# Designs tried in a protein design chat: VHH binders against Flagellar brake protein YcgR (ycgR). Part 69

Target 1, 263 residues: Flagellar brake protein YcgR (ycgR), of Thauera aminoaromatica (c4kar8)
Amino acid sequence: MAELSTPSPASPAPLDGGRGDELEKFTLRGARQILQLLQDLITHRGLITAHTGGGHSFMTAVLKVDEERGRVVLDPSPDPQANRRALAAPRLTCVTQLDGIRIQFPLVGLGEGQDKGRPALFAPLPAEMLRLQRREFYRLQVPLAHELSCLLKAEDLARKPVEVSARVIDIGAGGVAVVVPTGAAEFVIGGTLPACRLALPDGEPIELDLEVRNLNRQTQRNGTEQLRVGLRFAALPRAADTRIQRYIFKTERALNAKARGGL

## First folded at step 7 (VHH)

Design F84 (from C60 with S57T; framework vhh_7n9e_1)
Fold by ESMFold2-Fast, scan of step 7:
Structure F84 (fold): chain B 263 residues (1-263), chain A 119 residues (1-119)
Amino acid sequence: as target 1 above (263 residues)
Amino acid sequence: DVQLVESGGGLVQAGGSLRLSCAASGFTFSSYAMYWGRQAPGKGREWVSGISSGGGTTAYASSVKGRFTISRDNAKNTLYLQMNNLKPEDTALYYCAKQDWESGEFPYWGQGTQVTVSS
């Protein structure tokens, strides 16, 4: 899975739109597992970004889990407007990281009050929590020197097949982000690009099906437009997965070695 | 200013059909991919379908694939969603959406049109 997208009023939730099946294997629904994970966030003082919709968010933390009352106690924002937005929101999407694991969960029915004489926010325990290992959300920024490319098989404005050689700018276990000139082909979020070819070092290009997950237009200073396309691996054979992970690991190690060596 | 106005929702029996329309204005409609999303009460918005700017490429959520058909009429600045074999699970407020290409976000959603499917 590519990096988790946080829902806003203008964007679908990561678990919605039939895409939730992809994240189901990483979703915890057992009461004991949820309680343990929340307790781990308390123990490690994990900072949480709580998204209230419309691009609004604030920093919070789980202060306490009240098992008897079935609720969590959260640190309110020092910004009163953020707290008002949170209380008015039908749901919060909470995102955090613990020991290289990305954790995301919804909170519904937020209220305010006091805990031990201090202001606090309260919500019922989440019915589910998403827990992704680092490999599932990590994105390697691809060095320009690697000239990593992906040959996309797409259609132009006239519905004619075209092949576009796209530069890979980042890569993870779940997909790649590429850049293409604006107008090179037509893309639609959710569309499948069949039989694309990802060129990695040390072997033949990997043939794979890619699903378009995001589109961003970028305008260069010279007025040239380029399109950033986020692509998910729709079906990835184990051998291809192994090769991608090996590339990510080796490249990360090399980049860390250069940074530490002052090169 | 971007304006999106949905219509065509209503109450229908399971197995029935509805055709939704979205009238778009305030931008060059033919230059943008367009999307349908939906939201049931108490749930987040979910992506349903998308169509490329020229109409050549379409995409569907697994839950609606084979039952729904997205289309567009660029001369009329109108987006459509033909919904067949409707199920109670399809009950939701349906939104037309346009992506903001600079940010990659979806800040432009219409007011929605309610679809209610009874068993």
Scores: ipSAE 0.422, ipTM 0.806, lowest interface PAE 2.5, mean pLDDT 83

Design F86 (from C60 with Y60F; framework vhh_7n9e_1)
Fold by ESMFold2-Fast, scan of step 7:
Structure F86 (fold): chain B 263 residues (1-263), chain A 119 residues (1-119)
Amino acid sequence: as target 1 above (263 residues)
Amino acid sequence: DVQLVESGGGLVQAGGSLRLSCAASGFTFSSYAMYWGRQAPGKGREWVSGISSGGGSTAFASSVKGRFTISRDNAKNTLYLQMNNLKPEDTALYYCAKQDWESGEFPYWGQGTQVTVSS
C-alpha cells in the first residue's frame, strides 16, 4: 500500500543492559504528570503499539482517562485473537510518539467491557511512564546532499582491526544510525567501537566511542544487503555535543524553511 | 518457525560454574547475532551477553564481564554461555534470544533454563 507520513511508534529494546538506569531521569511517577500525559495522547489522537509479549502487538489508543476509578479506556483491536492475547498477558508494554517524543508505559490488569455500548479494554493507570525528550531521542533524517559519514573501527572474523566508512542516515543527541554493506565487519548489540570518527560539515571529524544498540537488515533493488547499525554516543565531550546539536538545529531550520518557501 | 531451546541450568553453590546451551532451529543460525538474557522473579528481562553471527565480536553486561563467556557453533546451530564464579545475584531464568532484524525487536525467545545460585 501507499506510504503515508504518519509517525510509527518506536520499537522497544528489551535486552538493553543498563538502559533502565540511564532512562530513570526520563521516568514520570507523579500521578498528575501521568494523567496529563495520557490526556495529551487523547488530544493528539496518539496511536499506541501495545506489545503483549512473544513478538505479538496490536494498535490501540487511549479513548478516556477515568480519574475517579483510576483507569484508562483503550480501543480494542478489530482482531479478536489480539484482544485475547492482550487479556491473557501479565503486562502490556505500550509504545507511542507525540511530536517526536518517545513515550513508553506498562499496563497491568487489563480487562474488557463496554464504553457507550461499544467494546472497550480497561486497565489501571500506569504507575510510571517513560517520556524521552525530543533532543535525547529525536532523530534527524540526514539529507543525502550532506554526505555525512562515520569511520567505524570494528573487528573482522580474525579479530583484527578493520575500518569501515559508513553513511550516516539519521542523527540525534544520543547517537547515529549508519548503513554498511553486509559482511563489512562483525557487529553485536552492546559491543563497543572505540575511537570512531564522525564527519560533520564544517570542521574536523569528531572522535567518538560508540556502542551498538540496534541492527536491521535492508535489501536494495540489486539484491545487495545493507546493515543499518544504530550507534549510541558514549562519554560525549561537551564540545562534540555542542557541534552535533548545532548541526541538527541548523539542518532542521533549513529543512523547515525549504518546506515553507519551496517544493 | 523460529525455535530456541535452552538447557544446562540447575542449582549450584556460589563460586560454582554452569554451561548453558541453546539449540536453534527454523532460521539460518549463522546469519544472526545471538543473545542471552535473564529474568529474576518480579523483575524485567536483563541483557546478559551477545555474540555476532561469525563469533568475531562479543559483548557482556558489566555485572557478568570477566565471569561469563559466550560462544557459538554454527555447524551445530548451538549457542553457549559459560558461567564461572557464580553469585547469588545471578539467580534467574536464562533465555536465548534472536533479534528480528526488520523491526529491531526481540520477538524470538526460548522458554528459558532456571539457574539458582545458593550462598
Scores: ipSAE 0.433, ipTM 0.823, lowest interface PAE 2.4, mean pLDDT 81

Design F87 (from C60 with S62D; framework vhh_7n9e_1)
Fold by ESMFold2-Fast, scan of step 7:
Structure F87 (fold): chain B 263 residues (1-263), chain A 119 residues (1-119)
Amino acid sequence: as target 1 above (263 residues)
Amino acid sequence: DVQLVESGGGLVQAGGSLRLSCAASGFTFSSYAMYWGRQAPGKGREWVSGISSGGGSTAYADSVKGRFTISRDNAKNTLYLQMNNLKPEDTALYYCAKQDWESGEFPYWGQGTQVTVSS
């Protein structure tokens, strides 16, 4: 009984070049809206992943909003090293979810002290918060039985074309996540992979351009290392968009029907 | 301890050129994609360019395509940005950054180097 995965509070968004305009409409800049959203995070006891840079992060939560002093109070990490990294960082990128909606905000000028006699981290109120209510955030976990693949066209170290058959692990309206063996090809965030081929179960492979959005190395249970690559659909044709949406809908419906039958 | 030290900025006239360098230490430089970003006063952060771990793939923001060239020397643990035909709009603090593949986190930026382009 596999259910569709909800989007996790993922790694921070890439640098704002090439994406800033698309996210502006989801960015809260009003003081009242920011205060209300922070209060909602407190009320729902939302866990926050705070990224301190250099591949380091820790789990925290907003303990309170001090409107009088214009600051947020955060729960420190039980790991002293994580707290030292946070205090040394010029910026924290905080990522969380509220009711399945991604929330992301920066904190600058982190300090340490005490709140009601307990250790706490303090930061000025963020000037902006991202509240992302987009269909592109939704991801269908691809069933293993579907053996969904995407043929990636990339270059190796010698600048020779290579084709890599990548396993698709999730798919949404805006892109796919794939896994490849470490070293199979070179990737760079912001790079375009032209004329890739997405194989859906019914019909011809879809030829499309993909933009690299994120890279994450993973060690499998069997000790093998693989690279997870997040890929955005670049200028997706309407016919291709329709086929992808039909696959998502059909698969979701089949999984839901199987779950209800199993219950 | 990851350390990134940018250099090569300065004052230059429109149409001029500058070469920025980023000296990296504290990690295996050849294993990570590297990036240049910039921030002008009163403006948001802008991604400028990226280069894959071995240098086989590069990417550029539309605002700099054809004018800027990113490169790296893995033997020297150094990232470069060759900036040609500079415009007043290129005036900004320039940072280098690494992508941490293991965590999927976006990069921790260095201290930056100031580029000022006079008209």
Scores: ipSAE 0.283, ipTM 0.690, lowest interface PAE 3.4, mean pLDDT 80

Design F88 (from C60 with A61E; framework vhh_7n9e_1)
Fold by ESMFold2-Fast, scan of step 7:
Structure F88 (fold): chain B 263 residues (1-263), chain A 119 residues (1-119)
Amino acid sequence: as target 1 above (263 residues)
Amino acid sequence: DVQLVESGGGLVQAGGSLRLSCAASGFTFSSYAMYWGRQAPGKGREWVSGISSGGGSTAYESSVKGRFTISRDNAKNTLYLQMNNLKPEDTALYYCAKQDWESGEFPYWGQGTQVTVSS
């Protein structure tokens, strides 16, 4: 659903490389896949934000892929200072989107020259490109210490209305996964759960309509059975979308800080 | 050895009705949500309807809502789809389906029953 949130002035900021294992499933390393993705950016005239470090960036675009020489041709900035910063940088981090899909890739060894008599920037083809198929496919694994919960409104096995407090195990822009005890309520894929309440830190619970997208039985190590329920945000107000994204971003940063030794 | 056997399809004129049945065996039928899907000639599989384990919750694809009714008889291990006001666009092979709750995938589909709606 929520492929794009309202753009932030700090966006599109690069994703933290400290979570390499979590992002590996979204990383393209095949030469043909990389070439095809770059060609798609050319075809759609995709605008790219190139980060040069130190908080500096400029707007560019892929003009051409030179497969024979193994390099990409980029549109230089109309700002000569931006181009000088780019050429001096050891690496560019390029961020763009294609049909709501976030794309990020590094360029190393940037040079300048001409393409068909016009100024151009050149770089070797990237060895990898990050392609998040859709923002809503990304899932943050919720730390157990956060005790995130969602109050579900459903029917029990006797077909009576019931409220079930479910633990949130992962969260993304498009939905959450929760766990409930087996037998606590009846679910069906495609069914709607109206007026559920998602409890996030630092604020009132968010009231949401949720659609059931998958059901998985889980047996815990102690032998207790739980049902994992995948839930899509059926209608997400912009304010709710903003709070969810803020939670995801802050939690990712906290996990990255912990991974670097808490500094 | 999950088995799903569909029946009740046939040739019917537009505006007509058919009731499909699915006989289930090899698992505890009353413990699982059940689903109907369909595949029209030259197209992929499409979800049609679902029903919770006890029958308390149902869901439908938009194009069939109000015309189709899903139901189940847990004592007989049987799933039903009552189809009213059939349209030529409903022509498809109809499948009964069960989700594998451990994987979350739908590996258990029946052989299907053919529904052909003539104008």
Scores: ipSAE 0.383, ipTM 0.805, lowest interface PAE 2.8, mean pLDDT 81

Design F89 (from C60 with A59S; framework vhh_7n9e_1)
Fold by ESMFold2-Fast, scan of step 7:
Structure F89 (fold): chain B 263 residues (1-263), chain A 119 residues (1-119)
Amino acid sequence: as target 1 above (263 residues)
Amino acid sequence: DVQLVESGGGLVQAGGSLRLSCAASGFTFSSYAMYWGRQAPGKGREWVSGISSGGGSTSYASSVKGRFTISRDNAKNTLYLQMNNLKPEDTALYYCAKQDWESGEFPYWGQGTQVTVSS
């Protein structure tokens, strides 16, 4: 579920727009914008994962936009069972990516027929499309030399409070990703870690509440497994937000200069 | 192979209670956080609740916080969702879910158990 994971342009899991008031600013409702985005998907032959409910999905693509009839034409699945599930579904949730930008939209009233002698699926034009631009979710990869850390306050396997010093591997305006040794503490997506301390260069650690957004295993070069934890900033004072943004900006500039061979 | 089988759904009056169960097999249950999701008729899937591997940490969607309680029994490889003060808007197919820790995705979902709350 996307609500249980950090939004990603590559993720096939849908985001629930009805639960995300904060996603409203990324939602396109203008007919011209919707038509242009659908046309861009056709031009770039973008693959779409269509979710039919009950954990089922199939791969499709927009074949054309029929403005006269107010509908989209989709490529049916080679699996007849997937097509039957799609036609029986009250709604499809379509998820795709265009040039690293995550795109999601609903289709209702799916039907089947023929287009120029080939089987096709038809649906009315969507009234809205979610477009999450990559730059809104930019993450700086933290240089190892910076030794950036976050002290996490969590519970161990015995439900006893523990403090875990976690290495920060990436950072953005909305959060950080950290790595911790496997078994150091318990984490759950949606859980809150209160009063954690983010250590940045040039200043005292920033005290903040973090929400767990994603968990996955990360294998080290020596074969040892670590847990990668994606963490959202629950609330930041303006001063803390400014310090984080300054760190990102300064580090990006320094890395860009080094990559060009100037440093 | 990961298998998740939900049970305990049914018909209840508004204000009533139900306890859902999820029987897990095919993986070391005690090593993974587990989750409940739901899907109402004509709507997308939404996250409901989560519980850490040892049960020390839990999380809840704002719409169910204070009414639902997630728990687990690692000796029985079973996940539970106690649902109290049920509302008509809680009507949905409820799913047990496990994250794939390699990819961070949720490819492992059960078939679901139907909960219908009459007004």
Scores: ipSAE 0.442, ipTM 0.829, lowest interface PAE 2.3, mean pLDDT 82

Design F9 (from C60 with S103V; framework vhh_7n9e_1)
Fold by ESMFold2-Fast, scan of step 7:
Structure F9 (fold): chain B 263 residues (1-263), chain A 119 residues (1-119)
Amino acid sequence: as target 1 above (263 residues)
Amino acid sequence: DVQLVESGGGLVQAGGSLRLSCAASGFTFSSYAMYWGRQAPGKGREWVSGISSGGGSTAYASSVKGRFTISRDNAKNTLYLQMNNLKPEDTALYYCAKQDWEVGEFPYWGQGTQVTVSS
């Protein structure tokens, strides 16, 4: 197999097991550090993509850490089938981000029950958590209000050209992650999508070539299943690179200013 | 249980052809992109080719592009790799794989089928 890119902090795809040696320095194993990080995830109310195997995942969140019983309490999926897949899985791989930093951890021994009269999922505290503090892994979560889209030039079942408008959910120096309606087009890891058009708020759409780096089917909190596609910028022209970086920096500054103004 | 069973390998002379097959079971084959990889003696696994769930999109490693053709028959739950103009450097154990490296488990790989290309 060709070497696949390490997924970004916002990517739904978890890092594969072959990278364990390289990632050891980013792995937290101290009980206090793990508890603190889980508490930070609760405080920021960040969404977590929980991978259940077989290319399936669902959106969840840490609702509570039960330190006394040594377990985490998770928000169940509104889709009963996603919850059944999770409970049947030998392990969940949870992926999220905090302030642009990718966080990944396993959960083993998932059970279901109730917390304060509401349905909940429970799992023992993870023995380790991965926290990738590298700028190359930073991805800006695209604000919904920006309605950022990328017009993908792909192929359908019969290898006929088709254009798909995909919502951009995150963007970084190396690529974007998009959401594509199921069945709209066909994707394969390693495939190239030529002359796609990325629409940024300022100026004309950027024409660029994209390479498919990862694919993941996710069950959203509303029960809808979506295909998430990770796309790498192939040979990005300097002008396009400058515009993308400017968008990222401008949006980060605006988000930081808004957060400070809210105090 | 996901099961992938490769076949069609063998000994062939340089310039020859082989067609590999992968019989899949234990999952909805038509819903997943499928891949061929290979591992030569003393080397790591190398990605060779991929095909989308319906067969509309394909991808190839530069080393095999123009010589190999990936295809699938969703009615038969079978993946194929047509290998033409084989070279000694194509000698390897060939595996088919289901799309799930995004999940954080090792991809489901079959046992493989040996391809040996003599000079």
Scores: ipSAE 0.337, ipTM 0.755, lowest interface PAE 3.0, mean pLDDT 82

Design F90 (from C60 with A59G; framework vhh_7n9e_1)
Fold by ESMFold2-Fast, scan of step 7:
Structure F90 (fold): chain B 263 residues (1-263), chain A 119 residues (1-119)
Amino acid sequence: as target 1 above (263 residues)
Amino acid sequence: DVQLVESGGGLVQAGGSLRLSCAASGFTFSSYAMYWGRQAPGKGREWVSGISSGGGSTGYASSVKGRFTISRDNAKNTLYLQMNNLKPEDTALYYCAKQDWESGEFPYWGQGTQVTVSS
């Protein structure tokens, strides 16, 4: 059981279910692939954070895969209340990591019983498992000194076209998060912003189609409202992907060097 | 007290059409983007479509794009989903939702309206 979560980028928090369509190419649905991945979790003794809803979770592990009956056997929590919440939940969201690969899967129809005389939890095999390499979920916090910006092409609240220069606050292989003043433009989740321009420190701006994934309103210390917008790269040319990865790598190395020097 | 009431679901044959409605109350409907989500048996809730406050911008899940059309009538505080060329895979409980900007979640879901597509 691990109580302290690894901080970002290795957070145990579930990935947004609204991203299902984007994550489809990383989603395993073949029975043999699912069985192999579950066996890998057993072999490496992967600890799993099982989220039961309502902010509740517990640590578990896959003890066994019963291929004949199509079910997985899980280690129950030492906390009886956590086990009761899990059994009452319509669904568990299980999150783990192995060798820099993030794995997430749902379990439905959880039951309890015994395996070889020991208490155990049982569930049907998941219909799907998400498998992401670190680069797919890693997000670099962009240093303010880099002044990274993205010119967004959107509509204002009166439905007129508007261009908004947004500050990029984090960036990963799959997208960016930006901040804009509240009311600068209207964003709808799943909406596409075509021909946006991402400005990296070196070279010409990268032209990108972006899809809105999430929105969070924030109040700053001075009372000013801002909107944080999560944006997915809808299609990323290889040259653009290379430039973004180089920026992430170079910046991470510089930040790591600075942190070690500060110690 | 946000309240959302879905209607218009039913049983249809593959290739058929349905129009879903969501009656909204307890907030200024014309000031918020609205969404449709669905939950199939044994799966989590997933978003299907979204529409901006004035109706000018829309978004769709890849699985429904080109077949479903979201629209709204701000004078009636009503959200619609026109569903064409329905497939058995569209069978689900369909929910209307308003996003909470502070948390980024969808805390307000109605009871939903069941859509069942037979082959």
Scores: ipSAE 0.256, ipTM 0.662, lowest interface PAE 3.5, mean pLDDT 82

Design F91 (from C94 with S103Y; framework vhh_7n9e_1)
Fold by ESMFold2-Fast, scan of step 7:
Structure F91 (fold): chain B 263 residues (1-263), chain A 119 residues (1-119)
Amino acid sequence: as target 1 above (263 residues)
Amino acid sequence: DVQLVESGGGLVQAGGSLRLSCAASGFTFSDYAMYWGRQAPGKGREWVSGISSGGGSIAYASSVKGRFTISRDNAKNTLYLQMNNLKPEDTALYYCAKQDWEYGEFPYWGQGTQVTVSS
């Protein structure tokens, strides 16, 4: 591989700002569009990964948009150190998704205080938001109830083979993102994991080769840290592709029915 | 205060060898995967090689596989690239990068060291 491609839209890692020209058509700068998108994140209770620099991130959510004061109100981390890192950071990069569409935006000038007697973080409204809307970038957020897993064949510190069962958190036509225990195995961007096994509901595991595309360590809302690994399908067979597409379609339909209150 | 300082470049004949070094400071070197990239005249930046935090996993671009060897010394906070059987097309500015775990993509943070391979 001569060059890494654009990360998947559901990746927890932010897209590189150096790709600004390529991403311009996906960048929202209208005040109305930005306000509407932030309100949509509130309405759908969108979970946001806020990247604070130095390889650190924490889980947050937009609690409120204060249009009169021109600011957003964010849920602080239960980890005081994560909040201190966020307040010290010159810039936060917030990454989330809505209906499989990747959303990313910067926050500058973060402050702390209280909203109606509860701890809160405050930041000016972002001047721009990235909404990456392409079919090949679509990723399904995997429901926890599906217990989707991928058995990774990786290597440890001594280059000895190890098998790691990783939870699949999102899936698309081009790959999956998984969560692995910290220290379970060694990963490097561009590395190949041969003969991994993806377990889909109601079928035998799919054997496939995966390539590591991104790595991110993040602090969860309960204060624990997890390693998230973005993995690309290498030379996916047509039969496997069909099964993955069917799973995504069926799950999306079921989630949409729940979102509309249908049964 | 993350600093990456590349060295070891120079002018070399085709078929020759060079060893590049990257001295890292301002972060816990042993916690991060490290990478080498390059930019040839008139071309964009391209990834060359990567090594995981403990050295257990290594990857190479197809164009350099079998000719280049990446390694690291965590006790010395130093990343290396041994380049053998150099070709004119390897002429480029070489730079090292820390895996920014926040970004999930490796950035290029060093100033680079120039490698020129004459025919």
Scores: ipSAE 0.403, ipTM 0.784, lowest interface PAE 2.3, mean pLDDT 81

Design F92 (from C94 with Y32D; framework vhh_7n9e_1)
Fold by ESMFold2-Fast, scan of step 7:
Structure F92 (fold): chain B 263 residues (1-263), chain A 119 residues (1-119)
Amino acid sequence: as target 1 above (263 residues)
Amino acid sequence: DVQLVESGGGLVQAGGSLRLSCAASGFTFSDDAMYWGRQAPGKGREWVSGISSGGGSIAYASSVKGRFTISRDNAKNTLYLQMNNLKPEDTALYYCAKQDWESGEFPYWGQGTQVTVSS
């Protein structure tokens, strides 16, 4: 779904192909799973922001799921204009949160009618629902004191192999953002950097494959340019994932303790 | 003013080949990575391929890997996409694109060139 604006630092790529591929693993398509998640939204009285396009949205909620007729019943907006925009829209993008989990799903074929004599909006059950946990989108800003680095295996302008030591500025379950001097190596979104080495505290560097997800240039106060590279972990081994999660957890806990007491 | 103008599309039978070109102007072509994207009717834009400023790094979507070849001629400010063994599912409007380096966004897309693959 290219039109979905889900915050995910692990997949900040502006092009559809890379984003859609990463979100697929978080997408539920089983009828049973979809019904259960919708029922969870009902039991928790989850407020849903429904986006109708053109910058317009309204607040709604799932009132019930009609499994026999394959549809959801939604609370209409108290604003008649919002309901008119929703009914005219080819698609609604629904966004909500449940217990710190971000949930997003499309509704197509919205209609209006009544439920138990009260105005209601109706839509077929969504064919898919996106469910993202905090670990999938959380990014730790790396403290400068940690001097975290990643040795990138890349190519220069002449396609000659080059090693670039990059400073890690943020890290999450799905990847890292690094900075390198402009011109240090050639990068392209979607490109793979094999056998890079991530240097975490307490242990040998982690060897891993990285995929370029985004690029942007930043000008420092002294006028020097640097390139910010967003990198996704490709096929991260379980042992490496455990070490990265441990680093994130310990660092976040230490930062929280320091913020509370200056300790 | 960034301008990107695609050409080379057309109607071709499955198994056939086409070579797309993108003429770039209004920026220093050799400083920028360039990309091909496509949009099938009723669908969003899909990333197809990318090539770094000097050609040192190249990437392809899984659906086209082994069949398409991206290349560039920095002296001519031209980006190419050689498409071999075309399939009906490759039918789409093909765009070239460049990133805005400061924002990281893709505000610069050409008008596109239509590729139709019959079965």
Scores: ipSAE 0.594, ipTM 0.874, lowest interface PAE 1.7, mean pLDDT 83

